# VHH binders against FH protein interacting protein FIP2 (FIP2), part 20

Target 1, 298 residues: FH protein interacting protein FIP2 (FIP2), of Arabidopsis thaliana (Mouse-ear cress) (q9se95)
Amino acid sequence: METSSNLSSMVRLNIGGKKFCTTIDTLTIREPDSMLAAMFSGRHAMCQESKKGYVFIDRDGKHFRHILNWLRDGVIPSLSDPDCSELLREADYYQLLGLKDGIKDSRKEVGEVEAELTRIDIIKCIQTERVRFRGVNLSGIDLSKLDLSLVDFSYACLRNVFFSRTNLQCAKFRNADAEGSIFHNAILRECEFTSANLRGALLAGTNLQSANLQDACLVGCSFCGADLRTAHLQNADLTNANLEGANLEGANLKGAKLSNANFKGANLQRAYLRHVNLREAHMEGANLGGANMTGAIR

## First folded at step 10 (VHH)

Design p52 (framework vhh_6fv0_2)
Fold by ESMFold2-Fast, scan of step 10:
Structure p52 (fold): chain B 298 residues (1-298), chain A 122 residues (1-122)
Amino acid sequence: as target 1 above (298 residues)
Amino acid sequence: QVQLQESGGGLVQPGGSLRLSCAASGFTFDYYAMYWVRQAPEKGLEWVSTITSSGGSTYYKDSVKGRFTVSRDNAKNTLYLQMNSLKPEDAAQYYCATPDFTDYLYSWSDYRGQGTQVTVSS
């Protein structure tokens, strides 16, 4: 019965094809309520096999080095804004609340206005009745995993808000400012984003079926693997957006700006692409079967 | 209520084939990577295969590579494992699972099904 050796605590990880070696202590001590801690706490029989082979996690491994440095030494990395946003997405996925807060704090400006309500305030409101948050400043708060379906956030200030795995079905964000917000794996079906600012927002893995994004600013947004079937994207600005592997079947992109947009491996079957310039977009492996390209440049 | 239900196991002779299925309910299946793991008698759980949420990438344990094929049908919320050229060492209880968590109240074990038994004759 020898479970106290250094070798017995070693873990091999494969994060989206990138391999890492660490210890159970590194994965569990600093963020004990995280997904990583839950996986390696010894409560899961699967963790017994992690010592013989690699435990696979289907995530982008590019920034996992920074996650391990945080968990090992409490270091918040100094990164460019795009890389920092990508790391925030990963921190949110793994439920590393301390890392999320550290990154958020490192990006604060001297003039930033505090949010008017806390996460707990929002929970209390929603538990009692359906309430409106029109024009409210909620910038920087964590609204992950809440049921916020049918909530009205129109005209709200939602910069850098966490909406990971949040149920936002039929929620309203008309003219809201959600720049830099994280929606990883959120349910956004039939939500209303007309004229919203989503510049740099992270919407990978989201369900945006039949969502209304008309006239929205989607510059630099990530939609990797998102479900955008039948979504309304008319006149949206998708400049520098990443839609790799996204499903846009039947989506309406009439008049959308696609400068340097990435559609590699995307499904655009039966999409409406009228009056769009496709020449500046990356279309490798995209499926355009039955798409309406009347007036498009390709 | 999150549920995973495996099926398709049985008794086969060495060199035989089986197709396992995992029916998922109570969560948005196409958002989550899925695992196949197995446990042989008197041994710990062993990772077998992973498929990404979109089905675009697959990963396999070295000893099953070229013999097993994982796939998924997101429209049917179903995960599959096609097992060909089965060997005695493949005999185990097979489970589907996901490492992803939708809530702090769930662990990966809450997403693990009851399993399906695969027996390979001597």
Scores: ipSAE 0.000, ipTM 0.108, lowest interface PAE 19.9, mean pLDDT 78

Design p53 (framework vhh_7uia_1)
Fold by ESMFold2-Fast, scan of step 10:
Structure p53 (fold): chain B 298 residues (1-298), chain A 122 residues (1-122)
Amino acid sequence: as target 1 above (298 residues)
Amino acid sequence: QLQLVETGGGLVKPGGSLRLSCVVSGFTFDYYAMAWVRQAPGKELEWVSSITSSGGSTYYEDSVKGRFTISTDNAKNTLYLQMSSLKPEDTAVYYCATPDFTDYLYSWSDYWGQGTQVTVSS
């Protein structure tokens, strides 16, 4: 992730005598409906100088490290049954529904209609240098902020998965079903989406440079501000897609379907647009300098 | 569990600089946020600086802001504290720790290394 000094979000906590230092972001982002998020969401990010005291919470601090690791990185600890029960009681107190579900899922089999693996299962697997999740059902899980570069998700069911700020460089999604998935600001450089279903996916601000999206279903996708330089989009279906302000310099869109696609302000310099029907797209302010439009309908 | 080895302390004159290092073994930074804490003779532990496990955010105690810089080298499993414009008030034993320590209640063997002495005097 991007390295930055954040002097205005530090928080000091005293949990039953145990002192912790963390950030407002850590306490509020992963579980926005939790009690912890409610306690800190009404505050502006504060420099330590602005508030020097500790916020006291009258709870057992023994397992609070595990709560912070969950809130920061989505990690569910491997604990003995008694310790797991204690952590579950604390998660219930703070109204950390995601942590509660993760703990309960770790104690039971995943249902057939639910994802086959949990976020914690994936985190354990990615400790291995290279992992494969071909054909696995991971629908609805949160995989945000993880380093999943080089991971193979080909043929996987990934509907409504959260990939916000996830590093997916060189990851494989061939024939995967990622309908409705959220990739906001993810790194997708050189990833493979050949024949994938990304209907309605949110890919705003993503880095898709040199990604392979050939034959992909991109219907209703948002690519606002995305970097698609030199991407392969041959025969992709971009019907109703929003590419406003996207950078598609040198991208290959041969045979792509652009019905009602929005390219307002997009950079299409040196893009390859052979056999594309441009009359169906919204091209106001798009830069087509040097684009190859042989056989295109204008 | 966590094994931490601090080095880089020494005697320095006011206005001088030192670079402290903490080598982590047994566990990686990817799992734990890291901090520097210090203890001057006869005084309680003072938190100095912390860095998130992602390396994305750094935080500092008021008295060291603008003078100290915390950083990590994940390839070497090493935490650093670059100290500049040192003052006599910075004289303390500096410890590498997790930010979830509990003041005087945490064992040195569990969450903190052996420490490295920094002495700022003329």
Scores: ipSAE 0.000, ipTM 0.097, lowest interface PAE 21.8, mean pLDDT 77

Design p54 (framework vhh_brivekimig_d4)
Fold by ESMFold2-Fast, scan of step 10:
Parts: structure tokens; C-alpha cells; sequence
Structure p54 (fold): chain B 298 residues (1-298), chain A 122 residues (1-122)
């Protein structure tokens, strides 16, 4: 913890032999969750100090002025592709995700937004115990067969991501955009999908036991053979969804929209179907034994 | 780390009542359905009751329906089981379970839970 008298104190940096002067505020405010911020927040020991009070960081200092300009003024530099790649490597080292995002946005002006991190980047983050990917763009990457349990993807852009056979137990996807993503045979037990967009996602054979899908957009989703026992689907939009053969025993579908939803052969024993219009759903061979249909239209 | 601490068990005569509590920590309690499961001496585990994350819907085993009431207080991260008209066959170690009763029966060792002993005898 730093006192107010130290919040703007001068810091002298030696980055691989290149010397810089800045303030604690510059290093900590714009990217508060970065490695660089952690080094100067008063919670971390300094790497090394010289006779002149320099903190030594064993990195290439060639592009560090661009890092300082980003941290100070929010400036994204205009650089050649090789120089951008070098800067991105340094930004990754210091965990400056906002800088990485700004560089990607400036290079994709036509609206073509690439994923901010690759499969290898995610593996490295998980190995360093980074579990938070809130608001990160990971569209189109392959995250199949990884152990991503307990990770936080809330507010993330996950369009067309591959999560086949991925362990996502207790992962968070609140307000995430996962339209068109593939979750075949993934473990999604106790996942948090509140208000997530899963339009057209493929969730066949998934384990969604006790998952929270309240207010989620599940339009056109495939849940064939999925395990949705005790899942929370209150006010979810299941329009055109395919739940053929799914197990929804004890699931809560109160207020869910089931227009043209396919429940053929599904297990809905002891499910909660209050205020649901069942006339709009295909229920052939569905087991409704013990279901609570108070206020439902049959 | 998921931690569940059950309490409220004890010795009671047939026809008596007990209220069990389960204090939950290490996960977002208000997102998940919760269950009560019991294991009588020398028998396998038996599902007793389940409640949705909001508390809006409940399920009961036929053996306890009309006698037991499950409830939850999400502000306190606590699950409850009100047990009325207790019978000798209700004698068991009672556990709260997450994510649901089916997974608990197969993943018994996955949770740090000691259970709470209920003995119904004269």
C-alpha cells in the first residue's frame, strides 16, 4: 500500500540497459491488473536497484517508450508489422491487455476483429494461474480438450470458439457472446451463463447439470443428448432449440420461451414449467411425470 | 474450494422434529440448485430433497414428501431441511450436496462434508 505522498513519486527504470523516468501513477492506474502495476503498487518487492535508485527489469527496452505513452496518455502507436509484433510481445510480458486490444483494433479498421489471444497464449495464462478473461475477444480460437474449469469468461467475445471436450466446470460466461460456439461433449457442470448469447451454439452431449442459464439466448441451440438435470433456464429463449433426448429432470424452465423447441423423447420429470406455453413446443415422447405446470398452457 | 458444513442433527423420539442447516462456502451459492442426501447405517446413499437456485421450486423423495421441507437463504449461503413427523427409518447421516443429488451420489468424496447425524429412537 502507498500513501498519497508516494502516489506520484518519481520512479527510475532500467529496462535492459535503457533508462526511463516516470511516476507510480503512470505505472499503476491505466492497467491496474498488469504485472507492471503489481511491481509498483507497494505490494511487490522491486526487482533490482542501482546506486542511483533505478529499478532493473531484464527486458528489451526498444519499445518501452510506447508502453509508457500508453500508460500515461492512452496512446496506441502506429508501427510497422514487425515493430508491432515486438511491442505485442512486451505488452504480453507485462500483461497489458488494454494495449494489446488497442493495437489489434487499430490494425483491423474495417471491423474485422481477430482474437486477442491464441490457444498457446491461453495455455500459458492458465499455467501462470490466470483464470480471468473478462471482456477478452477470443472469437474463432480452438480451446478444445483444455482444462478451463473455474475460468471467468464473463463479457467475453467467444463467437465460433471450439470447446469440444473442454472441462469448463464452474466456468463463468455471464453476458458473454458465444454465438455459434461448439461445446460437443464438454463438461459445463455448474457453469454460469446468465444473460449469455449462445445463439446457434452446439451443446450436444454436454454435461450442464445445475448450470445457470437464466435469461440466456439459446435460440437455435442443439442440446441433443445433453444432461440438463436441475439446470436453471428461467426466462431463457429456447426458440427453435433442439433438446431431443435431453435429460431435463428437475430443471427450472419458468417463463422460458419454447416457440418451435424440440423436446421429442426428452426427460422432463419433475421439471418446473410454470407460465410456459407448451403448445408451441414439440413434446412427442417427452416424459412429464411429476412436472410442475402451474400456469402453463398445454 | 467447495466447503459444506452441516449441523442440527441429534437424537429425537418418533414423531419429533429437527431442523438441519448447511453453511456453504467456496462457490457462488445462489447460482446452484442444492440437495439433501442421507446414508443410513449399512445402506447406500439416498436422495432426500432438492431446491432450485432461487428457492422457487422444490422436489422431494416419496419417503419424505409431506413431512420434510427444504428451503434456502441465499443472503446467508445456507441450505435448510425442516424434518417433521420423524420415523426410525429416517435415522441416517445427512449431507447437503452440490451441484445436484445425482452427481453427489457418484462423486461422494469430492466435497469436504462431515454430515450431521440424525437418530430417531425411543
Amino acid sequence: as target 1 above (298 residues)
Amino acid sequence: EVQLVESGGGVVQPGGSLRLSCAASGFTFDYYAMSWVRQAPGKGPEWVSSITSSGGSTLYADSVKGRFTISRDNSKNTLYLQMNSLRPEDTALYYCATPDFTDYLYSWSDYSSQGTLVTVSS
Scores: ipSAE 0.000, ipTM 0.097, lowest interface PAE 20.1, mean pLDDT 78

Design p55 (framework vhh_6fv0_2)
Fold by ESMFold2-Fast, scan of step 10:
Structure p55 (fold): chain B 298 residues (1-298), chain A 122 residues (1-122)
Amino acid sequence: as target 1 above (298 residues)
Amino acid sequence: QVQLQESGGGLVQPGGSLRLSCAASGFTFDYYTMYWVRQAPEKGLEWVSRITSSGGSTYYKDSVKGRFTVSRDNAKNTLYLQMNSLKPEDAAQYYCATPDFTDYLYSWSDYRGQGTQVTVSS
């Protein structure tokens, strides 16, 4: 029944004589307003042909594998300028707006700091081995939606990197510079961020349960709705950080700087708040039940 | 320090117009595709429009095509939404968002700004 269900979702494509097999989900979910999504979401007659054989599309199939890799895994390929121009023409035809934007964005240099590896380089590394990226400059690249669990980014330069929905469980960022990086809804369980620079980073909706953020710079960070249960935040600098609605149950904030930090609606039940200055923090609706506030300023 | 601040909402009558703005700071704004998304009081979050990093391509939900125009000024790190011929069904809280927008950003706490309220009534 599982096999029948999987087979019924399968689509066979003939792109200018090149044959590909994929699923309806692959063609419809990442780019829901694309031509491919329209063809295979049941809104158009083209779906009838896929049951009898291949759906023919009169286009150059040379770069279609890159289109499928984008739709399946969110991979933005690193190609020569001529090949990239050819892929852009195909992306335009299929109305793959996210792919078009990703290609253009990935080719833009980040001021004085240029990344040593591309998104594709990292994906290739992960496909063959889990490689250490210690001290590597990856600033400005898009690493969203990848499985980067257990990867070592310690001492890396990660300024303005995109880690949205990335699986970073048990990844290491010790002493990394991740200023301005975007981690929206990423999985960061048990990550090591000791002494990392996360100034201005976006960590809303992240899972940071049991993560180690000791001595980290978290100035101006957004943790709205984040799960920080049992996280280690000793001596972290949370000045101007937004933790509205965050779950910090059992978190250790001993010696942390909380100047102008927003804890509205946060769960601080059983948190350790020793030697913190709470005067400048916004605590409306915060749950402090069982919190240890020995030596705290109120 | 990454920040997004929406403005320009208000009360208009059906058929009226509003121009929304989103001021961005703390990230390389001109690298990112930007979205306008909205949430009506009794409905989920929905996307309305998107614009590529350069501003060279714009895209719209069918229900707003021909009425809304998205634009950006990368020198000012600002995103705009010009809304014409407003209908009662356009009444919602409007937010700007990055390329990583998803249907699961239903919590208001996921937004850096408070959004800007658009009300369409007499």
Scores: ipSAE 0.000, ipTM 0.109, lowest interface PAE 18.4, mean pLDDT 78

Design p56 (framework vhh_7zox_3)
Fold by ESMFold2-Fast, scan of step 10:
Structure p56 (fold): chain B 298 residues (1-298), chain A 121 residues (1-121)
Amino acid sequence: as target 1 above (298 residues)
Amino acid sequence: DVQLVESGGGLVQPGGSLRLSCVASGFTFDYYAMGWVRQAPGKGLEWVSDITSGGSTGYADSVKGRFAISRDNAKNTLYLQMNRLKPEDTAVYYCATPDFTDYLYSWSDYAGQGTQVTVSS
């Protein structure tokens, strides 16, 4: 019988004085490796229940409704920053990794939706010689074909921005977040990307001559046919990056991570490859003439 | 092996000028960015100026408008023209290669021995 089945699976919770009624399935199925699931799946001995059949948990019950809605329906609540921080603390206690990830993803998506300035706003700013956009959120906007030379985007959020054929000569991107941005055929000569996040960015055909990419995250980036002559790539993370046909003559790659990086047909003449592990890199047809490989692993 | 030999330091009065030189050997000088860093007594390393292979220059705010970096690729030589010197410019000045990261944390094979600049009356 459905009624008897429901009754046998029911559980009553008292969370810091707030009372909830739910099912064992709700508490165990969505987050099976959580502490909360462990309490009801027989992995832990249950505490003595009160005379009214409640399992007491000494936690703040203010946001427990949101935990149950997540576990039941997969719903991520829309909350203020203080309330979200309180919910994250409870999610950490119960080891609800899926809820924690969902809240973080929700916050990132909101940040990506609302660029602070439009393409037209940027054009007006550069016309009035305002070249500083430090810490500004410009995620998702189209900045293609503009002259943005000498512009300072340090600390800016530039996720999924279009910079195709943009002139960015001597522009600054120190500590900027440019994950997924598109730079196809852009001019990036002598620009500053120190400690920038360029994960998954598309930089094919770019001019990066003498650019500073020290400590940058270049994981999964495409540099096919890019000009990286004399660029500074010290300690950059090029894991899974594609540099097929790129020109890296005289580039400094000291301490760079090259795991599964593709250098097929690349020019590495006179490059500095000190302390680089080349064993996991794809080097077919690469030119290493005059390269400094002191301390490199082959 | 890579070698950098700095010269041109000395004692000068405030408002005076000095020209530093760095002779490079053991690498293709004209292909690489070059720079100057300094260390004042009891202080950490401070970046002063750099110049790319193409001649584009950068300067620390503390020296901008007073110092001028230049290079002569035919002579494998880097220069720093220092004008309107201040007591605060007193430091050992080092020539550095593109290997600047190692230079800031540990003295690499690509860093020079330095040249002392003292600005005092």
Scores: ipSAE 0.000, ipTM 0.132, lowest interface PAE 19.4, mean pLDDT 79

Design p58 (from f1 with S106D; framework vhh_gocatamig_d2)
Fold by ESMFold2-Fast, scan of step 10:
Structure p58 (fold): chain B 298 residues (1-298), chain A 121 residues (1-121)
Amino acid sequence: as target 1 above (298 residues)
Amino acid sequence: EVQLVESGGGLVQPGGSLTLSCAASGFTFSDYALAWYRQAPGKKRELVARITSGGSTNYMDSVKGRFTISRDNAKNSVYLQMNSLRAEDTAVYYCATPSFTDYLKDWYDYWGQGTLVTVSS
């Protein structure tokens, strides 16, 4: 007893409370490397999802109809600049690289610095064991979802680069300029960021366990929900950084600057906080159990 | 139905050697990169080594020169030769298929059940 192909290809989506109905083909064909294609092509495991009913995605559903129209018909919507920016953030989350390119092309962003290498050039380099991009200008390119583990980006210019869901385990960023770069949900375990500039970078949901961030500029960075266990943050500048809900268990923050840093609800158990000025930090609900506070200013 | 099955783990003394094997099925093996990850007790999984479809290899700094990853496309298998083992190498070792162009933190590529490697005293 076979079920018709049309009925069996249907999916129901709940995007932040907004409900949509579409097909497996719509979600997988146009953007085969996207999050949506990965979810429904069977290439990646789906955790805690129902086989019947709605697949829930915790995102803003306001612009999802434009995503479906892109996936179905290849249509780039004509929207205001603020709405285009919102759609671009959603396209980045779902890793809809063709939609991102179409939106950027339609807007013709003026003043963008041209990178020396393209996304495709980087992919070709990685295939041939070229993992050293020291001093290369890659500003503004999309390196999301690539396996860039063990790659050397030391001294590179990486301003406003997209590294969302990128595997960067053990990658090197020593003295790199990654100001404004987006690392949402990236794997950054044991990365080398010594003396790197990460001013204004978005690192929410990242895995930074045992990463070396010594002497890094982390001014205005977002680390909401990031895993920073056993990270090295000695002499890092965390001025205006948001670490709300971050896990810093066993992290070394000796000499770090915490002016107006937000640690609300953060886990600082067994952290090393010697000679750190905590008066300027927001510590409400932070767990300091077993932390070394010798010489810290409270 | 992608499936990865690891074998070859065991108890070994410091300085010893082990070869881990991963048998793959359910996909066109020769088209995909493969990786070995490990997870020590109470810690998150970390990437140890990877091999591309073309045979290019990359290693975590702490295992470079000691471990060798290789593949046999005719047998749909990937191997991790581990030499000069240290107590710090004690972990469950997992075979995985990292997407050539894609890594999703909230979604797992295909993983095996793992094989335990214990390096004692």
Scores: ipSAE 0.000, ipTM 0.134, lowest interface PAE 19.2, mean pLDDT 80

Design p61 (from f1 with L104F K105E Y108S; framework vhh_gocatamig_d2)
Fold by ESMFold2-Fast, scan of step 10:
Structure p61 (fold): chain B 298 residues (1-298), chain A 121 residues (1-121)
Amino acid sequence: as target 1 above (298 residues)
Amino acid sequence: EVQLVESGGGLVQPGGSLTLSCAASGFTFSDYALAWYRQAPGKKRELVARITSGGSTNYMDSVKGRFTISRDNAKNSVYLQMNSLRAEDTAVYYCATPSFTDYFESWSDYWGQGTLVTVSS
């Protein structure tokens, strides 16, 4: 009844090694359709740990404090642009639609031109077999979880678009501007990104097998845990990109710029690294077995 | 080892039909898009039809309404049903896993040996 009722609703979370304590109500009420609400609406113990009661989530815990403050109090934090982008990535992973909308509203103050089509407009276009959106402005819209395979977004303006868990297999993004877009866990197999701008885009956990990223701007992109096997990255700019734990087996990085790129724990077996400067890249624990390093600077 | 083995090619008269089959092995078939390409003598290799892992299809304009691509994940096979064949369809047909697509230009990770289709009277 009245005995330690709050303690009985307590949840202990381990987010990538960072520990948090909160309540079931905090995790479920504000965002009832979220991943967090789904995880904690019942008694599903998916984690085994020596410290009984902790639920492990394999995510970066750096911004989880802001997620809890949103869920508890409805507060949208005032953050720098890079930190705001990182929080958006986490909000998208946990499917916190209200937090995503609040952050989008704060970004509209930057004076971005309003998108020409809404999410519903795109769905209607796909239903009527219209798959060509060349040069269309779709900046800031949510295209998460849609089947957009084979769609042509070449030359489109896609700044800050949400493509989380979107099927974009064989989609075309040639010369598209997708700066700051979120592709978390998207299917990007065999996509065409030649000369696209993906500066600061979040591509963690994506399937980019055999994608063409030749001449693309990938500055500051996150590819943590991404599958880039056999991808074409010739002359791509990966300055400050994070590829920790990514699988680049057989990928072609000839002439790519890797200044301050993070390859810690990445798989680069049979990759082509010709004419690449590796001096400023972080290669600790990277597997370079069978890689072609002809003309590379070590 | 990844293998793609095409079959079903042959000689057919204009207006006839053929079904091409591609048997795949050595990879998780259901995770891959599959495509049919063709190459006529003295011409470049071109993409004819593609099917994604989810079943979405795309066709070259000259074959739309005449050709149908399909897949059977249980049999690790992809098919190309070719109806109303024309002399211009004469080519070696190749099964492949495309690495990226741009209209009639593409790269592929894996190629089959091809099967010859001849359309002539």
Scores: ipSAE 0.000, ipTM 0.117, lowest interface PAE 19.9, mean pLDDT 79

Design p62 (from f1 with S99T T101V D102E; framework vhh_gocatamig_d2)
Fold by ESMFold2-Fast, scan of step 10:
Structure p62 (fold): chain B 298 residues (1-298), chain A 121 residues (1-121)
Amino acid sequence: as target 1 above (298 residues)
Amino acid sequence: EVQLVESGGGLVQPGGSLTLSCAASGFTFSDYALAWYRQAPGKKRELVARITSGGSTNYMDSVKGRFTISRDNAKNSVYLQMNSLRAEDTAVYYCATPTFVEYLKSWYDYWGQGTLVTVSS
């Protein structure tokens, strides 16, 4: 056991500046379909990413200890609701499906109806060209990484659904309830969210180019680094939304509610901001070149 | 519908060269990282090379200096130029949009059908 092969089972991780040491077995056995398992199935290829023996992952390392405890011992931590939500976001990023399920089970709300279809059921429906899920309850299921382009989720109940890295190009969500859903790095180009409820949804890094979000509830949503070029946001409620670094070039925000919305470093060139109250929005470093602010309060 | 279609595989002698191509459709190609994976008979699928949306590249150690990954956003294509081929490079080569994520049991991951490369004699 004194050979270099014993030491080569050890992995050094730098998660947003926080350093962790673990083993290949810990990262691969419990969640074999995860991002972490995939990264270390070809471990020698990853060594190039760190000149000092650490593999760098640009994520918040605050809860990574809980991820490692899950991977080692199968432990679901007992955390406050905000910390639990943060851990769930990290579990989704790393695609730790077992951890995501454990956290969701521990947070199941009294009176919440179980989803009518499973992930596998949805896959089978798409294979048989059934693309209409109007009014279906799919709350809490994992639809990450699927090709759901052109699918019709109008009027569906999609609370806390995982759509990370899902292709949803031209999908329909008219009047859908997608509160708390996670869309990290999803393709949402030209999708229809008219009058949808997306309260607290996570849309960071998404492609929402030319999407229709008219009359949508976007309260508390994260759009950090999202591409919203030419999107339709007329009369949308963006109260407490985070659009830091988002690209909103040519987007239409006429009549949108922006109370305490964060646009720091956002690109709003050629955007339409008619009748918008900008007083309570955070606009530091935002680019407003060529924006139409007729009737806006500043 | 997301589609990844690989081509360019074939039979080649040791020391020879091949260029693999992957034509992509159904997503905004320029915004995503692309990768080449391979799976030899009786072995696990492994990452060969990746290229980010910005053009940064990464390679597995055994192919460094021999393989080059590139992309053409105007053609929605990613390429793998394979030089100095060895018998150990014999595998089915797959194109994927991994972003560091790989699911062995997903039926709708963004994986192509694969293209066979045989390095013989």
Scores: ipSAE 0.000, ipTM 0.127, lowest interface PAE 17.3, mean pLDDT 80

Design p63 (from f1 with D31E D102E Y108F; framework vhh_gocatamig_d2)
Fold by ESMFold2-Fast, scan of step 10:
Structure p63 (fold): chain B 298 residues (1-298), chain A 121 residues (1-121)
Amino acid sequence: as target 1 above (298 residues)
Amino acid sequence: EVQLVESGGGLVQPGGSLTLSCAASGFTFSEYALAWYRQAPGKKRELVARITSGGSTNYMDSVKGRFTISRDNAKNSVYLQMNSLRAEDTAVYYCATPSFTEYLKSWFDYWGQGTLVTVSS
């Protein structure tokens, strides 16, 4: 239930074109470590829409009423699986850890695959300098904000795992199944994803510099604003992937499948694009200066 | 007391098929993940396929699309259906319950005696 007496603390929000009105208390009390709490606790300067006094957030506003209901009343909505997945993605973006946990708890009784280790088990393992999790099932667990650098997840089942803001520098994911996993703003520099399944994974804002993604399945992945400089993407499947604004300078995409891939505004300077079919890729505003296109179809 | 007994290995020509079976006893089968490993002469043992207690599967890249792992909890059995066999698939195949972490003791790794698969003309 809403707490009264906060009328003078009203906030107007424009979430991707959808307008909402709430209070500072609603945005800050239930999830004090969230992005929303940080924005409205006076710790950060905010940009407002012209004379209408709205704070603009460039996100999909479809499920934002559920976020407000959680923040106001502590209610976890009962939604279809696709809508739950969309809401979970938004909850992760705003860093609403309580909402994320509530959604996961509500779904665990629906026959979800049980992970073999918990978040705290992984923390204890890395504290004892044990870094091998080869072939372990960790599906659905939250590994956000951990230092998992140099950890070996090869052959592991990592479906729908949260790796947001996780340090995974030099981590190994060879032949791992990370379908649907969320890596928002993670550090993945020099990590090994050879032959990994990352279908539908969210890698927006990640640092993938010099990462090895050779032979990986990257179908439907989001790489918006990701840093992929000097990454190895030979024979990777990027069908329907979104790389808008990504930096692929010097990346090797030899033999990669780019059907319906979005490279709008991407930097492909000095990239290797040998034997790549560019006909079905969206290349508007992409920088191809110095790229090697020997054997490419244009 | 704890036993994993593999069967179904044999000599087969390239392009042929074999089904390996593993019968388990002495532990609560339904609560454990099971895996098939293989070891060729002079090579390290490698994970071929794995199935969790919940039925989720994963496969080594070179066998994906050719091999299928499955389990039958009522019969305490795990199976490996191998199609389109290649000379490189020649190895002793082992059924195992792998450890979750190296922090856990090796008794969590129950191994069978192995079954030989030879792919040659």
Scores: ipSAE 0.000, ipTM 0.082, lowest interface PAE 21.6, mean pLDDT 80

